# Miniprotein binders against q8h113: the designs that were tried, part 32

Target 1, 357 residues: q8h113
Amino acid sequence: MVIYHRKVVFTYVRAKRFYHFLNIEMVTDFKSLLPVIDISPLLAKCDDFDMAEDAGVVEVVGKLDRACRDVGFFYVIGHGISDDLINKVKEMTHQFFELPYEEKLKIKITPTAGYRGYQRIGVNFTSGKQDMHEAIDCYREFKQGKHGDIGKVLEGPNQWPGNPQEYKDLMEKYIKLCTDLSRNILRGISLALGGSPYEFEGKMLRDPFWVMRIIGYPGVNQENVIGCGAHTDYGLLTLINQDDDKTALQVKNVDGDWIPAIPIPGSFICNIGDMLTILSNGVYQSTLHKVINNSPKYRVCVAFFYETNFEAEVEPLDIFKEKHPRKETSQVAKRVVYGQHLINKVLTTFANLVENS
Key: E = the ipSAE of ESMFold2; O = the ipSAE of OpenDDE; V2 = 0.75 times the mean of E and O plus 0.25 times the DockQ between their complexes.

## First folded at step 21 (miniprotein)

Design M4 (at its last look DockQ between E and O 0.42; V2 from the best seeds 0.00; counts 0 for: pae O 4.1 > 1.5)
Fold by OpenDDE base, look of step 21:
Structure M4 (fold): chain B 357 residues (1-357), chain A 85 residues (1-85)
Amino acid sequence: as target 1 above (357 residues)
Amino acid sequence: SEKVTVEIESDDPFLLEWAVLYIKKLAERYGAEVKVKKKDGKVTVTVKGLSPEVAEKIAEMVKEMAEMFGLKVKIEIDGKEYPLS
């Protein structure tokens, strides 16, 4: 009878005993665990005009609504992306990060490369603290001048690893599938907010930008090494493909506790971003999360960020203002230009790189 | 071939379902057969057709999962309690 009582578990079990006394619908206390959502019923109907009336869709929508209200993070299963592809993305990512430093530097991030490419370990900072990871930063490619002077900073092709040679084609396929999956999850979230399936496909959200971070976390022999500092994601949705043999991602619940996001093989971890918080009129709050390196083994994580249109002036959608009216005093009312925010973040990260080089 | 048996005891149906799903997805990765039995608030998950190395890996991952979530689990590899003493 191995009672592994780490302190964190005791708070979880105590909090649940309190909620059992309220009403009989055992609302699965999503406050203490990340829910698992099989989205296959949603995907089966995602192109049907009457999808909102399908009983399987209604069930998934109800799960999405609870997850987005209670924790802002969930596991996605039944997502239709092959496990072979998901695993090959991680495997090839391991192979890249195992390369000599000089080989990784062939795709080094530079201003001339539109801030695309490889960042060495210790270059990324979150809230003024150094993150113990290396990464390849990728962004949606666009034609020169498409996004004016603001977009000029990010102009250029993605810098894909040349070893293995198939890496580019694999990742381009993966990006497409993640884009399609993100759109379909957002159809469910749109329904959960009481809109049509297509509220996130309007003018502001059409032609969505994306960011992808291919992240490598070095093995550590010390406890509590910060792989990525505590933050919220900026965009609409994040799809996390991680190594499934190492727990590192932690999510802050509504009670202020850090919940470990244990990897489920073949799942994505999905979370909502700050732009979805704004668009939803603040109904769904982005959740603070961090990565702690706690394994002596190298860990990879591919984070796909599904974003608004690059030029979007993000504000609450009218339908969600109507369905979920808020008092005017909510901080949610600030217009934010997504592209400008992204550029500011990129430039700040690069300035920190230059100062610490 | 080895088998991993996990008895899970929890008063939280969601946590039970989540833990069962976690073990199922582990088993799927390794092409293993999964059997689930529910009785008297306990769930017993049996994973079969494992190599010794994979059985130990699954047992360790289930143990770590249980420690992280404070789940009361009993893990056995071929009827021997895990961790192996």
Scores: ipSAE 0.031, ipTM 0.503, lowest interface PAE 4.1, mean pLDDT 84
Fold by ESMFold2, look of step 21:
Structure M4 (fold): chain B 357 residues (1-357), chain A 85 residues (1-85)
Amino acid sequence: as target 1 above (357 residues)
Amino acid sequence: SEKVTVEIESDDPFLLEWAVLYIKKLAERYGAEVKVKKKDGKVTVTVKGLSPEVAEKIAEMVKEMAEMFGLKVKIEIDGKEYPLS
């Protein structure tokens, strides 16, 4: 057994409105495991006018700050979404992916379908490397014309499986709960960054877009098969609901080591994305992660991505530029128009799918 | 009904608490009873009220978790040692 220990390190960081403390509990090392955060105190007060002053909220906020500064990944428990729903989402997803290939093709991704739908095993690539998974791509539906010419290509309904029969209704309920949960977690993250609870609910953020990838990883007889190559997530926050009897997700810690994200039953694995890195003025950095398959068993992962408004021009928020002044030129100086970036990714991904079909 | 007993030994208090939480959540998933007892430097987690199939599944999942962290554990199903290899 290898056990890693660190001496207490005391470091002062000169920042206009920020400082970094290490205490004995924070020095006890998370390099080999991801933190687990019970957010029930946060959720209990999330709609209260005085939530920022509640002792339980302050405790959760501290844990969120440490997790997001360190690894950018954490487990969320006490989230209020029932185990029955979490498990039914996975069970019905297994049921769909077990169907004959021709049945799955009935909801194949096409431009006519708004680039929504099923992708077969082996046609998806991450950073030029083939991913050994199949998937259903879903996006928030919006009214025709809402996002102008840029959004037109993504208009239309999601292509939900008709088998199992209850799939669409279950997933729409699940999406609403994940949307509400993500907003509430972001209130905690806003406090952790030193803002009000609502810094992520401003004009460009209060009508969030979402993406859902419903992913199936076929069983493998080989070691270290790439199910999904190393990447960071694009949005604000990701909620991962995965099969809990095998571990395949790995995350890169601050020291550059890959550590396992072992599923904890009843929890979500939660991570921050590139847009949060930008909005936080680089204080919280999105984290490389990958899926490596070593199991002969089929494995399902349902990833919910909470994003900005479709039309948002994403740049560091003024409050966080003030509280976390940049010390040097950094990657977070870039501006991104979220919807334009998303559409470019959607079109590029589809072109690659056509080329490799 | 069967029980799974996990003895965990670590001088890292955060890893101990993480592992105990993992086993508790695993037990909750299957509606099982959990008792935690702390001994000097060791923690024993007992999960009761299991079917034979679920007991084997829990033991295997705890074994996999322990292997991934290099965590020193001893696992028993109804007092019989569960193999770690």
Scores: ipSAE 0.603, ipTM 0.870, lowest interface PAE 1.6, mean pLDDT 84
ESMFold2 (binder alone), look of step 21: mean pLDDT 82; pTM 0.801

Design M5 (at its last look DockQ between E and O 0.43; V2 from the best seeds 0.00; counts 0 for: pae O 3.8 > 1.5)
Fold by OpenDDE base, look of step 21:
Structure M5 (fold): chain B 357 residues (1-357), chain A 85 residues (1-85)
Amino acid sequence: as target 1 above (357 residues)
Amino acid sequence: SEKVTVEIESDDPFLLEWAVLYIKKLAERYGAEVKVKKKDGKVEVTVKGLSPEVAEKIAERVKEMAEMLGLKVKIEIDGKEYPLS
């Protein structure tokens, strides 16, 4: 009886040369992956006044607390947005970016359009480096004069692609669902910080602004092409809907290493922004992230940024100062006007557009 | 219909859970049946009801995931080893 020891040759797939910078030792640590959170128990109770007492909510809140403390990024599943809608958003985005350049220019970003519309490849700069992406920049629409002279710079309708024709209505539906989802995640985060579910629905957080970047990353045959430079997000939450056949997003872990945010089909990647860092009294810090174009295939990413009120003077919430007292010397205590920051960012990006046009 | 079988070996239970979830979510896209067997440090995930094209796509995506995560995996399509190299 020849006992064929079937050596299960576990072939260690040698990480492609691109990921060789991931020390093999790091990939086995909990810190090397983003947590996955099923938020369905939170959503089932998000309108209940006693939601904080629900055992399923308590479990989700504990997962949100850990994710926001440890990495500031997590996958969201059980989010209630249909996979068909999520995929249709990406499909229609591919179809737009496949259009001739002259067709994309029909919605070109301009000052007269309130800095809304299409940015060509190589116009976006992060930390003085050119980003290899094209985008459609969208902002919450508001009535003329609503945000005074500061808001005037962003006044105007969003410039939606006319091809495909359904793109506007699709994206408006998607924005609504992302807004509702972001609010409900923030109820969980508010509980995780030891507040009521509604701490992020106060005066400065009512009527939340939003930004949406519909991003296209061209295919590359070169290694280490920066699709988007390393940054933190400014707002409260970001919801990332990306192509799930390509890993491009990199997140800096607590050890200072860049980990790949491998796309999970039908998930959002969620991250916290700098305003949430301030509001939380610095308990939850925004995490540095970047995009590396590493595929010969075109990649799309729809980033929805859930923001404060446009006129919000952002400071640590009193309840979170009480629950999480910090020494006064923390740089986190600086009052920041969100709308002014956004305008400064937009104007800086546009100056770079003019210089590189 | 084809089946994809993935054996994952890791001492990290979180990596195992994450990899299983990835395969589940990948299978859900195709309406495929997923079976999971857990043993100490090992998980066997079986995805069933696949077309040949979808089975190959799932195997490729699992391979890419394993490469990025340094995961020790064995992938089989209908009991034939899918090449990892």
Scores: ipSAE 0.025, ipTM 0.522, lowest interface PAE 3.8, mean pLDDT 84
Fold by ESMFold2, look of step 21:
Structure M5 (fold): chain B 357 residues (1-357), chain A 85 residues (1-85)
Amino acid sequence: as target 1 above (357 residues)
Amino acid sequence: SEKVTVEIESDDPFLLEWAVLYIKKLAERYGAEVKVKKKDGKVEVTVKGLSPEVAEKIAERVKEMAEMLGLKVKIEIDGKEYPLS
């Protein structure tokens, strides 16, 4: 009924104005905890024609909207990836990093390996300071020539450890699951922005690139050792699978305070990146975060980055410019080519590796 | 066999819900049964079916979470108070 719909809309608008008048939105900012979102209702309906109207989906979408507007970080539970698989990924990663240094060097990053492979401690820098971690850099594999001259430097297979022998098969299974999960979360985020579920599966986005950083943080006896300096992520969405028995990740909240992201067993920590900020016309902004180590324990973190297409030229999507108009459009701003930025980061990392050899 | 009982006190319902969820997820890892009882101003979470080793691990993890959050808790393993110092 038209009268019923007008009444419902009017009631919602009055409540919204009342909260703004009292600055209630400022009171609802997260000060010390990140939101936890059970996305199982979203996943149950993600292929259904009417998913946007499902009550469970609507509830999840509301939680995603609040999280992405406020802090840009949230825990994801009900994601359908088994705890056993999540833990085995970390267990195998621990086994690799426990190997003698010379064994790890067998898969070291080289230009011939497409800049894929192992980075020793001290190679990665954030804001000019060394990050106290080691890592394996992995990227989506693609056919020779697919991405032209820019993509040529990343051609070639990932360098997977041969020990443990099962590692490659495990990680390839894990990557498929993370890719599917990320796509489905982005359907929820698209709905949260007021679009169709598929706004992040369009022309520039339907063949997503991905990056995976498999990170080891040595145990420390000092306070506040920088494991990874403050930064924002570049892509669309990040899924973090980390050892959950100590807290090292810190996230900058809307008040400018650093809050700890206490790992919840069996969850992913999930955050939005710079390309999502651009695509959403600035409605959702990527969040500064860092890793500060205070623990004597060796810790692993497997970070999966869901990106745009490699050759995507990224600018605000028209639907989100319409839904969320700004005083000045960002379309006059510099357009960003995702693949070029990725290559620049890869080459900078390698230059630091050579310099510090 | 052994059980861990966690009594949580807070006037912040978001913090209570978050802490209960943390304990549930931790217990799920070990296949343990969880019972949650609400009392006026307090929540009691019971995790049961634990080996002695796992019970101590859960108690220690809950203690550390509570310390980081400044959360008022009382932790018992089979009725014996687990030290919070």
Scores: ipSAE 0.693, ipTM 0.894, lowest interface PAE 1.2, mean pLDDT 85
ESMFold2 (binder alone), look of step 21: mean pLDDT 83; pTM 0.807

Design M6 (at its last look DockQ between E and O 0.14; V2 from the best seeds 0.00; counts 0 for: pae E 1.7 > 1.5, pTM E .737 < .8, other shape alone 9.646 > 2.5, unsure alone 68.717 < 70, SAP 70.642 > 70, placed apart)
Fold by ESMFold2, look of step 21:
Structure M6 (fold): chain B 357 residues (1-357), chain A 105 residues (1-105)
Amino acid sequence: as target 1 above (357 residues)
Amino acid sequence: SEKVVVLIESDDPFLLEWAVLYIKKLAERYGAEVKVKKKDGKVVVIVKGLSPEVAEKIAEMVKEMAEMLGLKVVIAIDGKEYPLGSPEEAEKLAKELAEKLKKEG
């Protein structure tokens, strides 16, 4: 009879009534928390000709539709990526960021390294505000010359930490799994929008680019330190693998309130980006989010961004214009060239990082 | 081994399901067994087979989750074996532990 914990939390929450008698689920609106979606039925059928007709897939698709229409953020469980791998990614990242500063600088971002590599704490800015984090920037590797002159600046291999020695192999395995998972989630999202499963695997999307930011947030001794300023993601879909014993990510809900994205162990946090907003003809809107640090504890976050083809000219897909016609367009409805935008951001960001070093 | 006992009360079934799922996933991370008892808008979650260090970690994480969500919870750590066979017995235990914790500060 030993009692260790002395304090308790009591807070009242107003009752939210929902109705789930039929297969139409009416849930509490997403004012205070993000939905959790078990996608295992989707993954079990995602390669089958008849996946769209499977009852389990239909259920998952309905949950994806509601999440993407309302908040644009959700947890993914039943995703098939082992908890061991997810945790090793974070553990090895902790080990790297704990190294002396001079060791981390051995893989610093340079133009010769294709703008890939380490950036130190405090040199990155989002929306004019200093971000209190350090990071490793990684991009999909591609054959020299593949993307012409515009892609030339990103040519070259990623700069992986040599300590721990296994880091590169682990991360490359992880990236392949995240790429496959993202594609399969997008098949569900395509169905949710009323398309075939493969609308996001067409000409401009079948050879997706990716970006990965491996982020460390130092512990802080003050309240409300900006780890990453408010923004939306540019691409299609983001998978977030973060330490699950500290909450710092905040998401703007449909009412305009900031809510915490509490990490759920073994899950990915998943959100949609600006290119998906364009492709869906505005049916799904990318969501403002930020990272606010309030803890002395160091925290890592590995963000995988699933993008369009590098050369893509992104515009609403015809099928979604048909199924979801609009009388007005968003400011991002005009044709956007993904690779040009990425390169412009990379060069501008690097110039700012050098100046603020 | 130690146990973490969490009593959750909410009129929002969505919040209850979310919180229970969170605790289940947390328990699975540490290889712990979980039992869930539901009654009248109240849920008791019992996480078993914990080292003292992991039990404190789980309790703190559950406390932080509940605080962020504004969720009403009672959390206790106990090394006793619980012969819990019904939601009523689990609820009684959780309330007994909560009263003991309140008196001890």
Scores: ipSAE 0.563, ipTM 0.770, lowest interface PAE 1.7, mean pLDDT 81
Fold by OpenDDE base, look of step 21:
Structure M6 (fold): chain B 357 residues (1-357), chain A 105 residues (1-105)
Amino acid sequence: as target 1 above (357 residues)
Amino acid sequence: SEKVVVLIESDDPFLLEWAVLYIKKLAERYGAEVKVKKKDGKVVVIVKGLSPEVAEKIAEMVKEMAEMLGLKVVIAIDGKEYPLGSPEEAEKLAKELAEKLKKEG
């Protein structure tokens, strides 16, 4: 009985480094920083059939494996998307959210718009708490009837802001680049799980769906305002483009501590979702995260969610069941229809909208 | 053109590398030249070619990053020390961070 207490205390004491900042001992746990991954070696080889044998790819794959096991969040640099485009997306997003409320309402989210468009501040709820953000919700466009009765709820074009006028064309370009980047990161993750580079491009994962939330967080003069409540992402992979000058995203580490995800200029914050948890046979778990508004300045965040096929019946991939066998009784074995899960989430969010309107 | 100098002291090579990367990415964002010097467990990052406004912004962002990470830094703009918060403000911030960590844990 005595031996277990000493190991826990020693691991806790070794992880806590005392930094003297201005004569104050701040105990920073070094587990407090998300890993930074330069993925440029992976991207340079992403179309090569022998990419798995490249030394640069092997290094990136090893970093991805560690990040996905340890925290489920990482910074991505060397991603090949221009800083000018990344910044222009944020700038034009600021310009939209600075518009009069009447102009924002021209693209108001409605059921008839397939739940696409602008949500006003205070309409989103996470775990029964009001989120202090406004957003534009976008989804991959698809032909009417493509996804049957389930997909009918989301049918329609995205409602892009007409001001600034270039916003649609910019965002369509950005979505394409984020889609390609997400696919290539998932090739690295597939290798990290001990599969081929293409395990996430199989029948169930062909024609990937995507969600994009263009989020504006109003400036606050009070501390601890919840911008977005604690949640896991539901998809495969999330790419977060945020303002560089405001730390608001918090990530819950394996020790249960909330780690601030300090923005690194020109980086994406990347995280894994619940569908990747299932597909990986639970090897990589999605990480709980939240947004705390702590700045008097307006903050924008563009979250791109790379998803499975809309009709995907998500279960652990056979290759990952073989490589990473689990006891059959694991909750991870539950088949989830992605499109139905998404619709249920959208309808629940909208029901909360109607009840609080 | 103004110059920002950041002295970083840490016994954690990962934290040092991360902080240097952060400052490099800040400098890149503003088209600034960066020089890194390592000596005796200390890292000096020198950012050059800044406007006064950008120099102050970089100094503030480095300060906030250092406060958040509990990283011991000294910041100077054109050889003048950029005021890091008072020991009382840093203690308040550390207490608030520690209380936030306790209340949210």
Scores: ipSAE 0.501, ipTM 0.756, lowest interface PAE 1.0, mean pLDDT 84
ESMFold2 (binder alone), look of step 21: mean pLDDT 69; pTM 0.632

## First folded at step 22 (miniprotein)

Design T1 (at its last look DockQ between E and O 0.68; V2 from the best seeds 0.74)
Fold by ESMFold2, look of step 22:
Order: C-alpha cells, then sequence, then structure tokens
Structure T1 (fold): chain B 357 residues (1-357), chain A 85 residues (1-85)
C-alpha cells in the first residue's frame, strides 16, 4: 500500500515535471526569436526568505535558465519601472543630442573630467571598424581615494547635460531603479544556476560598479551602416532602453546566425556579460551582438551595465564550480581584476578618440 | 476612432505567441483595446480605439516586425488592406 502510494506520487511528480518542461520549451525556442520573460512573480517575492519555493518564482527562474543557456538575451516585462520614466529618459536624451554641436561639446570627455562625458560621431571604433554613433559616457561616482591609484583616473563627478534642466535628476532616479532591477534579476539567475538567491551579492559583488552609455545613432540613407560593431558586454548584466520604432540590434544565436532583436514597447532588452560567464563557471555564455542602422530616423539607446565591485578579482564562484564542474577551462584562463580592465579600456578608448578626432 | 486588424499564420506556436505579445505591448503604449481570436486555423488580433495617425504607425510597425521574422500576415485598417510592399 505504501509502495503503491510512492509509485503514484512519483508518477504524478514526473508527469507534472514533464508538462512544466514542455511548457518551457514552447516559450524558449530561440533560433529565430529572443525570449520574453515576465519577471513580476520574481519581483513580488524577491525579498522573501522562501522565494525559491514560490511557484511563480520557479517558473521565472526556469525561463531565465533557458534564455541564459541558449542565446544570453531576453526581453524583460513586468519589471515595475514605469513606462513614463522609460520614455522620458529617451525623450530628454533626444533633446540633448539635438542641441548644436558646440553645446554638446561643453561636457566633452576629458581626463580632468574623469573620462566622463560626450563623444562626437565617428570617433569610436569596434574591432577596427568605425561606429557611427555619438555618446555620453557615465560611471558610478566614488569618493576620492576609495580605489587607490588604479581608480584615481576615474575619480570625479559625471558630466550631466544641463539642458534639458531635469536631466541629472531623471537619470539618477533611473540608475537607482536599474541597479535594483538588475540585482533582483540576478537573484533569479543565481537560483537558475542552482545557488541561493544571493550568490551575486557576496563580498566582491555586493557593492556593484556600473557603467552607462547614452548613445545616439544618426539617421542614415545607406543600408547596413555600422552603429556599433560586433562585441560582447564585459560586466554581469546589461539593461537596454532604446527607441522601439525601428530595429537595429542584432544578436548572434547558437547556430551562428544573426537574428534581429526587435524592440518590444515597454520592455528592457537584457543580456549577460563576460563577468557572468566567468562567475557561473561557463554555464552561461555572453553573446556577440551589433547595431546595424538602416533607418533615416535618429535613434537613442540608453545602456545600463551592472558590474562587479570595482576591486573584484573575478573567478568562478565556488558553488558553481561544485554544481557545474568544467571538463575544459577555456573561459577561465586567469583571474581578472575588474577595475584594472575597466581603467585600461577607458584609457585606450580615450587615446583612440584623440587620435581620430 | 479606427482599428487595425492583423491576421497571422504560422506553424510555429512560439512565433505566433511572440507576435501576439508584440502587438499587445504596442497597443498598450497607445492605450488601445486588444482582442485576440483563433479563427479558421489562424490568429486574428484586433486593436481598437486608434487615431488615424496611430493606426497607420501600428500597421507599419507590425509590417516591419513581420518582415524581420518572415511571418505571414494580413493587415487591415478599418477593413481596408494595408500594403505589405
Amino acid sequence: as target 1 above (357 residues)
Amino acid sequence: SEKVEVEIESDDPYLLEWAVLYIKKLAERYGAEVKVKKKDGKVEVTVKGLSPEVAEKIAEMVKEMAKLLGLKVKIEIDGKEYPLS
């Protein structure tokens, strides 16, 4: 009798798991599309001690796992950031980039500004190819001396546009919300990897650095103008807020084909970066992507990059080495010090900017 | 007040679900009412409560989404076929 009871329960659990798995597969086929994930169940429970057992959280975590194992890109809806704020960020950015060139140059990137500020069209290169965009580079601010000699070059405040007047206050609110959202998504990703919710909130990760690139792509009358050359993102997680009436972002799928990342109104496009690849012991791989412009319309993209602590020496987390041991260690060659890499990139980018100005 | 009707056909249920979601989110941005029906083996999405300007913008965005995905669609604004060329 007890044997029959265990057999019935086992059969039911296996059948329920099969239907749950089948449902996930119907949603997560990414050969021609990026998955769309409603994370509202995750956000409703992300501060609860028992979040890992919530049925809604379990479903979101499964979708995050499939997306990150496959394409590494997904849309996020149900994120709780108001459509008005998301749109106002882009509207004010349009207003700034429409200013006369001389006004934009008032906040130009310089060493004395901590390598923060405006970059004009055509001075950025990716893999030796010119990127047809203009941008404002922003970094998390920190107190003088906090990161020693390595961090010294990046000390100082961001150069926010003074026109529109409300720009700084809007963007600071937006950055706080993006930081909180990224942390909560990473709790879901930590569960997806088989850890506790807080594996990405450990000592080297709980004071995250961030980068924000505020990008403008001028309209083009030619086909296939490179707005941003093919690359992977360096950090943990990227949130992309862009104009949604034309598609320019392309993502390389696992078959090696470029698929369009069609903007979905009211969503963020979200992707994993190189540091998450390292921390996950290679379970999740960052994904090659590019921006190809075919539209006569000016387009804005505000990219928020959630990173590690500035001083972090990034290596696979012990829990994920245990859960997901690697046969080949091609993605873990040497320890990476995030801040050193960032500073090297900042200095190289500025040197190239001066050379190509 | 105008309406956009989109008839979508595909053997791929993921592509159908994605396309319907796209249209729903697009309609939500403009505060429009959306109805979805399975009819004659196809999915029909109706977006109502639109100005003529917004209806044309939605139709054009759906057209471009369908082209990028290789998705077979038929689009009408107030019963008049919207050109897919």
Scores: ipSAE 0.737, ipTM 0.908, lowest interface PAE 0.9, mean pLDDT 85
Fold by OpenDDE base, look of step 22:
Structure T1 (fold): chain B 357 residues (1-357), chain A 85 residues (1-85)
Amino acid sequence: as target 1 above (357 residues)
Amino acid sequence: SEKVEVEIESDDPYLLEWAVLYIKKLAERYGAEVKVKKKDGKVEVTVKGLSPEVAEKIAEMVKEMAKLLGLKVKIEIDGKEYPLS
């Protein structure tokens, strides 16, 4: 029984009226708000071999498919990570950025540290413009020589703050939970693309890399200061944990307007990256986003990027080429080596650091 | 303990549902009790068991959310109107 998934080409006819007929509790207009997805039904079945047949999973999968098609950003609730842990990560991050500059420099990013550690304000550039933030850059740790000469540039331990002392153990626990959550969301996305739950656990994702960026945005007395320039994320999936008392993240909608990504307490903001765009055969497009500093108060954001294998040669998955065929002329089939792309980005950012030091 | 009462008015049921979810998540973060009353185009949300500082913080966050979304809201802390301007 070939279930022809009719391409419901949702022509953006006046979308306000059409959502009334589908009893789809889509809580948000994709033009003005990011969708909220309770993923708890997906997580309850994530280890079940027959999870694709569960009615709660089918509902979440439908919400994920719509979010990834229409906006590429969504809120995740029901994610099973403790709110106390989520809040403690932000609190400890504030405490680090409040330290004297000399204390922050104890974990300064350097080439010898494998480009891991603290970046001072004004070092990060996005599209040739200076970003008004400071950060700690973390990457998955790996054994020396594991990723050959390419990986050698990133070799080394993460540089965790020594004050507070519990910061390392807290963040290592948080990284594990974000890794598990990201894998389970990708099982839902794999189902949404019409694959098995495990299409993203194959050859390209047996040993998923991760990046974590712990970001501090200084308070500003001016409007529209660029905290982070407009970009798409390079990876598969991003989990954003941010202060919930300040709206700074802006997402470009389908009409080309910037919509505010209002923080919801106890939620992650989740978005798809350029690698998921490729793997999906371009079914899901990564969405342009930026950060505007618009508050006199300091703001923190912890971005966890769930990635492919470091050496993954990213191309459209065969199952998604079959389910979602494109005309051969679509430039989407560019083979990208993830690790090489990451290194090029890191080296470019660091060259700018040396020129502005 | 203080209470925050929010009246939300919108012809968009999705904006109403999102705003109610937002206030519920604010209340959950602070361990507060939430009551919701729905009518056509209007929702009244009551958050209870707050400290004065948390009540003011919730009121300010709801005000900012409403401004960003262009939502018509009325906010009260213990029956006193919270200024929107």
Scores: ipSAE 0.799, ipTM 0.932, lowest interface PAE 0.6, mean pLDDT 87
ESMFold2 (binder alone), look of step 22: mean pLDDT 83; pTM 0.810

